VH-VL binders against q58102. Designs and how they scored, part 9

Target 1, 198 residues: q58102
Amino acid sequence: LMDVHVLFSGGKDSSLSAVILKKLGYNPHLITINFGVIPSYKLAEETAKILGFKHKVITLDRKIVEKAADMIIEHKYPGPAIQYVHKTVLEILADEYSILADGTRRDDRVPKLSYSEIQSLEMRKNIQYITPLMGFGYKTLRHLASEFFILEEIKSGTKLSSDYEAEIRHILKERGESPEKYFPEHKQTRVVGLKKEI

## First folded at step 1 (VH-VL)

Design T4 (framework fv_telazorlimab)
Fold by ESMFold2-Fast, scan of step 1:
Structure T4 (fold): chain C 198 residues (1-198), chain A 123 residues (1-123), chain B 106 residues (1-106)
Amino acid sequence: as target 1 above (198 residues)
Amino acid sequence: QVTLKESGPALVKPTQTLTLTCSFSGFSLSTSGVGVGWIRQPPGKALEWIAHIYWDDDKYYNTALKTRLTISKDTSKNQVVLTMTNMDPVDTATYYCARIDDFWSGYYEFDYWGQGTLVTVSS
Amino acid sequence: EIVLTQSPATLSLSPGERATLSCRASSSVSYMHWYQQKPGQAPRPWIYDASNRATGIPARFSGSGSGTDYTLTISSLEPEDFAVYYCQQRSNYPYTFGQGTKVEIK
C-alpha cells in the first residue's frame, strides 16, 4: 500500500480524488490546510470521518493568506491569489510527503498547475503529484459524485469552509474590506454523506 | 407554478408491462440539479420509491424492482416515462411522479407531486 | 437497505394536545425528511433535513434528531394536523420510507 497525501476541503472533488486513489491501490491520507486565522477545518474533519479516511489538519504561516489578501485588493478579483496559495501549499507539502494529490479537474481554471509547473515541482522535490480528476470533464465528475456522495450546496460565506477562501475572506474583513466586493456570489458543494461503500 | 400529472392505464393484466408518463410544466429537465422520480403507494400501505432520473440522464432504481424498471426522459416534451414489466396483483398501487428540486442542495428530494394515478392489476 | 421504523403506528389525540412521532433507522443516516399525507391526496413535504420546516409549514411543527433517532413534534394539535406522517431517508440508495404514523382524532 503506497501512502498518498490528498489536499482535502470536504468538497466533492477532493473527496472523489481520494476515492479514486483508494480504488487504484493507494492508502489515502487527507490533509486540510489551515493558516491560523479561523478554525475553518471543522467541516472537512466531519466529512473525512464519513469517508473513513485518515485525516489531519496542517497549519501553515498566516503570511501566505495575508499576501493573498493583498493580491486580491490589488487585482480586484481572487484568481491570482488563489493560484498563489495553492502553489505555495504544494511547495511546502512536497518537503514532507513523497506522493501528493488534490482534486484539480480538467475544466478548472484556478487553482491549477500547468503541466510544466507539475514537472518542475516533481523534479525539484523528487515527488509524485497526482491529479486523478484531470482526465475527466464535468459530466463524468458529476456522475461519479452523484453515485457515491450525498452533496450539500452551500453559499460562499454562510458556513465555515475548509478551502482557502474562508480564511482569506476573514483577513479582508479585518482590513476593512467587503469580501463580497471581490468574490462573486457562488455556491460550493460539500460531501455530507455516502450513497454506497467506497 | 409547478405542476405534474401522471397518465397511463387504470387496469393492467398480470404479466403485462405498465407504461406511465409524467407530464410537467413550470420547470425543465434541462436545468442543472433537477430531476423527476416515481413513488408508489399500495392501498392502505406505505410509500415506496421506485426510480428517478436527473437532468443529465443519470438514473436510479429501487434495487428490489430494478430488473423490471426502465426510466427515461424527453426534455423537449417535458415528460418522464416509467416502464415496469411483468405486473402482478401486488403491484396494485397509486403511482405518483414528483420533482427533485435540487440535487446539489439536497433541500427537497420530492417537493411537488402529481395527483397520482391508480393502477389496478387484475385478471 | 436502510429500514425506517416509525412509532407509534397510531396516535389518538384531541386538538390542543402535543404529538411526538418517532422514526428510527436501522443504520445511521445524515438526511431525514418528513411528509404529511391526508386521505385521497399526494404526500406533501413537511420537514427536510431533520429540522427545517418546508415553506408554509406552521411553527408548531418541529423536527429533531441525528444518527438513527429522529422525532417530529407538534406542540399543540390543530384540526388540520390530523393526517399520516411519513419519514424518508436520502442518505443511501434505495431511498426508503417509514410505514407511517397516523395521527387521528380521539
Scores: ipSAE 0.000, ipTM 0.439, lowest interface PAE 15.8, mean pLDDT 85

Design T5 (framework fv_telazorlimab)
Fold by ESMFold2-Fast, scan of step 1:
Structure T5 (fold): chain C 198 residues (1-198), chain A 123 residues (1-123), chain B 106 residues (1-106)
Amino acid sequence: as target 1 above (198 residues)
Amino acid sequence: QVTLKESGPALVKPTQTLTLTCSFSGFSLSTSGVGVGWIRQPPGKALEWIAHIYWDDDKYYNTALKTRLTISKDTSKNQVVLTMTNMDPVDTATYYCAHSYGSGSYYDAFDIWGQGTLVTVSS
Amino acid sequence: EIVLTQSPATLSLSPGERATLSCRASSSVSYMHWYQQKPGQAPRPWIYDASNRATGIPARFSGSGSGTDYTLTISSLEPEDFAVYYCQQRSNYPYTFGQGTKVEIK
């Protein structure tokens, strides 16, 4: 059926995005982005295998996350840097894939493209960009995730995550910065099993 | 360093329109994910969210106050302006503007606040 | 709108004691944030998304909860911890705050 390439972290939202796209009749291919700093993609590979989707790791230029680290030091918070990385990733992937998707939620602001940014990307690159979770509130997403997934809560920085943060934190350390100075303590939710077939 | 400061009249008469300006430095409202909100606090009472504006000019208003509120931004001046019509003595409060960020654990929490400006509504 | 009810309204304790502050929502919330406010000052962010400490907040502060019931705990009160604490939900517009819990010296 129609192939869609899903930006994938192994987390609850990108996993649910892939499941929804499959239910809509798409053929999801999961993509985890790596910047060659640390092998932060391993947990995402495990989750993709559990979900039963094709998966690949795409390595992009280290300079992208080096610029992100510069932005964090300048701005004293990570949001602009994370948004920059996400937009840059989508721009690059749009040169290769005609249908892209990610786990952006209705209530998200970052990382998240604005309506005008989506229209610009789709028009310039002649692609479709799909955000299947955009129409759903927190209660619905929590319910759907609990129906399909066995979830594990992990503390940020204590395990490798397959999001952009892991490699950015490593570059900050290389520059003599404490990542904890810029990133508040938080927990992440990972998909570690299935409760039912998808 | 991010700083915000509220300015406007200290005294407003009933039925008049209130205009408050939030002037800020250390960030731009053209930066993706950035927003500025207005929150008020009547003396001795709870905080009440009023309105929010984002980098992409997306605007949200407190439903109970919506017909009285306008929020706008001037990114070149680093300012956000809140207008509230038909002021009443019950609107007496300290009015704050605050920075918000939509990223991961921040989830549009109000992370940096102005000092607040007291607006008294009295004849 | 989602109504947040904080209890107790006032908590009178001595330094070294444990403080437990509750925040209950009238319906399930996506995100619950906590703020600390001292007299004459603007609120300061304290806990993000139920359990994540803001930068610089001491480990004696912890947050927990999900759905409609949330708790802020201070394991051993220090003099600088006496303040009013507010919870705030981000789930739906209008965003709402609780009425605050005042932690005061006994």
Scores: ipSAE 0.000, ipTM 0.498, lowest interface PAE 13.5, mean pLDDT 86

Design T6 (framework fv_telazorlimab)
Fold by ESMFold2-Fast, scan of step 1:
Structure T6 (fold): chain C 198 residues (1-198), chain A 123 residues (1-123), chain B 106 residues (1-106)
Amino acid sequence: as target 1 above (198 residues)
Amino acid sequence: QVTLKESGPALVKPTQTLTLTCSFSGFSLSTSGVGVGWIRQPPGKALEWIAHIYWDDDKYYNTALKTRLTISKDTSKNQVVLTMTNMDPVDTATYYCARMEGYDILTGYFDYWGQGTLVTVSS
Amino acid sequence: EIVLTQSPATLSLSPGERATLSCRASSSVSYMHWYQQKPGQAPRPWIYDASNRATGIPARFSGSGSGTDYTLTISSLEPEDFAVYYCQQRSNYPYTFGQGTKVEIK
């Protein structure tokens, strides 16, 4: 069994990544990142218990999401900031864990590392970075998620979301900005149950 | 083939709520990767994307308008409905519905458009 | 929001001439589309993903570009090509359109 540490939000994609890695013979450990702004990790903790995987919350420097908020105010758009946070998180975790994974899909734009960024990270840190969903189209991923999981929709920007966005929105409010000015309204999905054994 | 048609009131008073219906044929919103969006164009001005909805009921709204907008679908009737609250004279525009087909929300383009319906907001 | 700036605003040309239309994005985009619109009509898909012609679009139309700079080229204008052309990015929400370039008869 090889341990793999999976970046985990409690959503369908990071959950499905962990399931696939288990079926390939890995031992998944779920990691939810928090920046000490708000306790946005609680829903991910619940979902990890449902999935039956080991889970931990890792608290990183608040300055990372403060810089992200500054970038959003400067650029008037969250994409580069979200990409910056994700790359920074992977860089930090690569110092501690030899095999990292996340829920990045083939058709994702942000957050997503380029092939050259992946090669650079793996070579410099001497790690393996696995994106199990990168080879699959969204139709297959939707089918697989619905086969394994009971899913719930939640609104983006609520206190219940376990992604980077929740804490960045909070910092924007602290800086006197309306997060809704920068972030489009969208729904997020969360895993709230299992339909079959994993 | 594929057709879309907008329907709704031609005249709306300021502060009222606008409801527009897009009725379509030649495709289904139960088909994976298919979505329908709303785009508007004030007289003599540029196109502005308003909202869209996908086969899986995933919804997206223009940030500047989002507090005023609701989009929904009735897959069995082949309809998508847009509701916009608190109408203002600046919302006077031709409103189009259009189909987008792709393998995820990132792919595709607006490949078929309705003829548009002019909505005038009286002051 | 990504702002798309099209130039020129108006392009006055004669049939047979080459037209070059520019679309510049305020930040890098990965998916750029073009639509043609004639007075009183709905927009029609013209070029998608920077360089692919939509169904039925003549070979005289070509698209190119990446990052922040995209171009629509008409190699030799025909009478039916005089219209407004809009670029549109689908990389980021909200989806945005340029202000349009009007190609008109000189």
Scores: ipSAE 0.000, ipTM 0.450, lowest interface PAE 12.1, mean pLDDT 85

Design T7 (framework fv_telazorlimab)
Fold by ESMFold2-Fast, scan of step 1:
Structure T7 (fold): chain C 198 residues (1-198), chain A 122 residues (1-122), chain B 106 residues (1-106)
Amino acid sequence: as target 1 above (198 residues)
Amino acid sequence: QVTLKESGPALVKPTQTLTLTCSFSGFSLSTSGVGVGWIRQPPGKALEWIAHIYWDDDKYYNTALKTRLTISKDTSKNQVVLTMTNMDPVDTATYYCAHTVEYSGYDYFDYWGQGTLVTVSS
Amino acid sequence: EIVLTQSPATLSLSPGERATLSCRASSSVSYMHWYQQKPGQAPRPWIYDASNRATGIPARFSGSGSGTDYTLTISSLEPEDFAVYYCQQRSNYPYTFGQGTKVEIK
């Protein structure tokens, strides 16, 4: 079984990516990134146990999300900052793991590596980067997730969210900024149970 | 403040190649998550998306027009260029360029140029 | 490609009346946006991601919907609201627009 390390938020998409990779014959290891700002990884740990996959929290330099906060203040929207964080995380993890994956969807805008960025990463680091959901539209992903998972909606960027957004919002507040000025209110989905065996 | 402005010929003969330039200020196409699209509108008809280019040089084309279209950017000049070959009278339209940011529901065309009317006639 | 069908094609109403504009997608979409266009002008972003008003858009405008069915509602028409409204999906390439609903004064 080949080991694949999956960037994991505890959400629907990263969970479904891990399930698909297991069905393809990989051995998924879930990785949640934390930047030492707040312990936003705890619900992802809980979800990983529900899914039955190995899980690890990796703490990276808080300067990464501090730079992200600076970028958001400068640009007035979060896209470039989130993309910067995601690319930086993948670059760092590629030094340690030979097969990386994440929950990037076909319909995602950001975070999402371009074709040239993927090619560059794979060649420079001699790794495989897999995006299992890139071939599937919203309808298929919704169907697959509903077959496997019991889902809960949570507000994006709260302490219950294990994505990059929660820690970036905290830094914005520390800097006297209102995160709601930059981030529209939206919901994330979290996996809280299984409907069938994985 | 984000501004975009289209420029190019007002009149094109059938079979000729159209070249349109979008010149912009207030953002850079070196900034991650930023894109510029082209949308056209024939007189009295609906909007039609034709092409898009992103900060990373990733390019997308309307499949019905794909073989006729090339989109490119010059990041140092703050310009996006669209070329369309083999022009036909049905390609008569107002052509717009528009700014996008790619994140979490912000991915609409938020700033538009004024549009440039291109008439295809002998 | 995803086809967006707007209905009605034309909505003839008087100021003060409620307007309800529909946009149906041929398959489920993740992102639906709305634009307002007045004659001789570029389209202007109006509602993004189904239900969020763009900057400066009055509270009388609301958007709703998910999957294949989306609605733009104007609770009480003002004279400046008479325009063409286009829906647009960004779920899949090619991006597509509806044919437009013209809201015109009766």
Scores: ipSAE 0.006, ipTM 0.504, lowest interface PAE 12.6, mean pLDDT 86

Design T8 (framework fv_telazorlimab)
Fold by ESMFold2-Fast, scan of step 1:
Structure T8 (fold): chain C 198 residues (1-198), chain A 123 residues (1-123), chain B 106 residues (1-106)
Amino acid sequence: as target 1 above (198 residues)
Amino acid sequence: QVTLKESGPALVKPTQTLTLTCSFSGFSLSTSGVGVGWIRQPPGKALEWIAHIYWDDDKYYNTALKTRLTISKDTSKNQVVLTMTNMDPVDTATYYCARIGWELPYYYGMDVWGQGTLVTVSS
Amino acid sequence: EIVLTQSPATLSLSPGERATLSCRASSSVSYMHWYQQKPGQAPRPWIYDASNRATGIPARFSGSGSGTDYTLTISSLEPEDFAVYYCQQRSNYPYTFGQGTKVEIK
């Protein structure tokens, strides 16, 4: 079967993306990105075991999140920096893997590649980039996630968060900045169990 | 400590409805990720999963038995009730309830079982 | 529905001997669990997620396998290990159990 490498945080959206791809006949491999700042991948490792998918942590250059922190300080807003990190990660992974996927949703603001950016990536790198959740609204995604998963709410920006934000927040603190100045308080969901077959 | 205990009739006549209650302590079905299931075992035979219910009232039934089964919970009483219609002698079995664990190490299995209750259906 | 086939149906062994129990699934599964059951008792969780011992389970027990083929191994049988062992999958709805392997004394 065809391998697909799925960018994975341990959250409901990247988990659901992996499940959908398995149902379509792919062989999902979960990838959690780490930049060597803090070991923010622990939550994702636990969730990958729960889902029963192959998982690996890929360490990328710390410069990527250092540049993201610079962008946040300059612009006073995290959106462009998060977008930069996501595009950079996909560009790097496209050199190694022929089929990439992630959990971007129809209703997401950031990170999300435009149609033109997707076409450019696929053509230049000769890859497939799949976003299984782009056709679904919030209500459908909530329904699908609750069918498969037992979910737990966590604070964003904790060491348990396996998204890009955790390591960027740490670098901002190292530079004498308060991450709370730039990032609003919010909550994330994680997958802590299965209700049924995936 | 977590305990579960089954209760219900020891004898049921063919065509009657069976009602079994699982009473538990040491956990609550108001807790996210927890569920309770029913499993049966005819004398000298293998285990057969019947049904389970989760904290959010989500219900799952054995496909071969689903038209005969109803599972419900009363969170305030710490009880789960299983109803099975049109009993037949082949349904004679020990019926167990078990907690479906959601935390490590028991995310994938049934981690605490009741003692079981034998239900005999007349020949 | 996934059918689980356990083999052998019965293992007749002496204390100190190695036991290897097989569980084969009719299609690939990700989550396989093992339960021990003694006469007159409820099943007890033994191995979860193919290879992890439940709390209090002796180190002589180990589980392994992936896909369709799973094994439970007892490195050196003790008198208290004589029981029926059931495998169970949680990958596919409905959940299914194998028919059991009885480990009995020679």
Scores: ipSAE 0.005, ipTM 0.461, lowest interface PAE 15.1, mean pLDDT 84

Design T9 (framework fv_telazorlimab)
Fold by ESMFold2-Fast, scan of step 1:
Structure T9 (fold): chain C 198 residues (1-198), chain A 121 residues (1-121), chain B 106 residues (1-106)
Amino acid sequence: as target 1 above (198 residues)
Amino acid sequence: QVTLKESGPALVKPTQTLTLTCSFSGFSLSTSGVGVGWIRQPPGKALEWIAHIYWDDDKYYNTALKTRLTISKDTSKNQVVLTMTNMDPVDTATYYCAHRDYGDYVGFDYWGQGTLVTVSS
Amino acid sequence: EIVLTQSPATLSLSPGERATLSCRASSSVSYMHWYQQKPGQAPRPWIYDASNRATGIPARFSGSGSGTDYTLTISSLEPEDFAVYYCQQRSNYPYTFGQGTKVEIK
């Protein structure tokens, strides 16, 4: 079995990515990134135990999300900042792991590497970068997630959220900004149980 | 109302182990993001952060003192315990425990009254 | 560890005068807090994250700064403001405090 390291939030998409990779014959190891701002990794830790995959939290330099906050304040739009964080995380992890994966979907706008960015990363770092959900539309992903998982909806931007947005929101608030000015409200899904063995 | 109070011995002999207890009310260490820290202050000197424990049992220690320190919590009793080994006269200080919520932006927002620990033979 | 240097060590001033207290970090910090401490009392949170007044802190107190250079200003000293002020960073463990600036009556 080949090890694959999966960027993991505890949400339905990164959970489904890990399940798909296991069924393709990989040995998934789940990685949750934290920047030392808030303990946003807790939801991901709980979900990893439910899924039964190996999990670890990797703490990266908080300057990465501080720069992201600066970009949001300057540009008045979070997309480029979220993209910057995701690309930076993948660059750092590529120095340690030969096969990386994440839950990027076909219909996602950010974070999402272009084909040329993926090719560049793979060539420069001599790694494989896998996005298992890129071939599936929304209806297929909803069907697959509902077949495997018991899901709970949570509001984005809570202090226990395991995405990049949670820690960036925290920094923006500390700087006297309202994160709601920059980020639309949305609901995230968390895996809280299994319907089927995986 | 958030309240914290330190308790422990007022006098400790050199080489002995110090055990301090922080008893609190008005919050729970089962609440996500909540933590309790220990800060000390030698007479007439600056504040020095010692250790911190979070609701999920994550622990952090002052690097210079790390080998001598243990912090633990009893969530059901609303207590945090600090243990410091091999006490020396330079460890004479008022020891404070203090509350923080990781997400509140305020830092240490509620402090105990402090307990003076004198280390002498 | 990040070392915080406060200057001056002592400010001797009269009521009504302006006080300016400095705190410099040995490397860039994202979270700087200020505490006020009076003799025989525990420190009180005063200014958080460089510029925000804690609950109940008078408008004459203001904080500013970013990176390595932070300032606490008291626009017009009242008798109750004479105290020691400490800066503290929480950007990195171990958390560190400055040496304190004592604001005393002239």
Scores: ipSAE 0.000, ipTM 0.455, lowest interface PAE 14.8, mean pLDDT 85

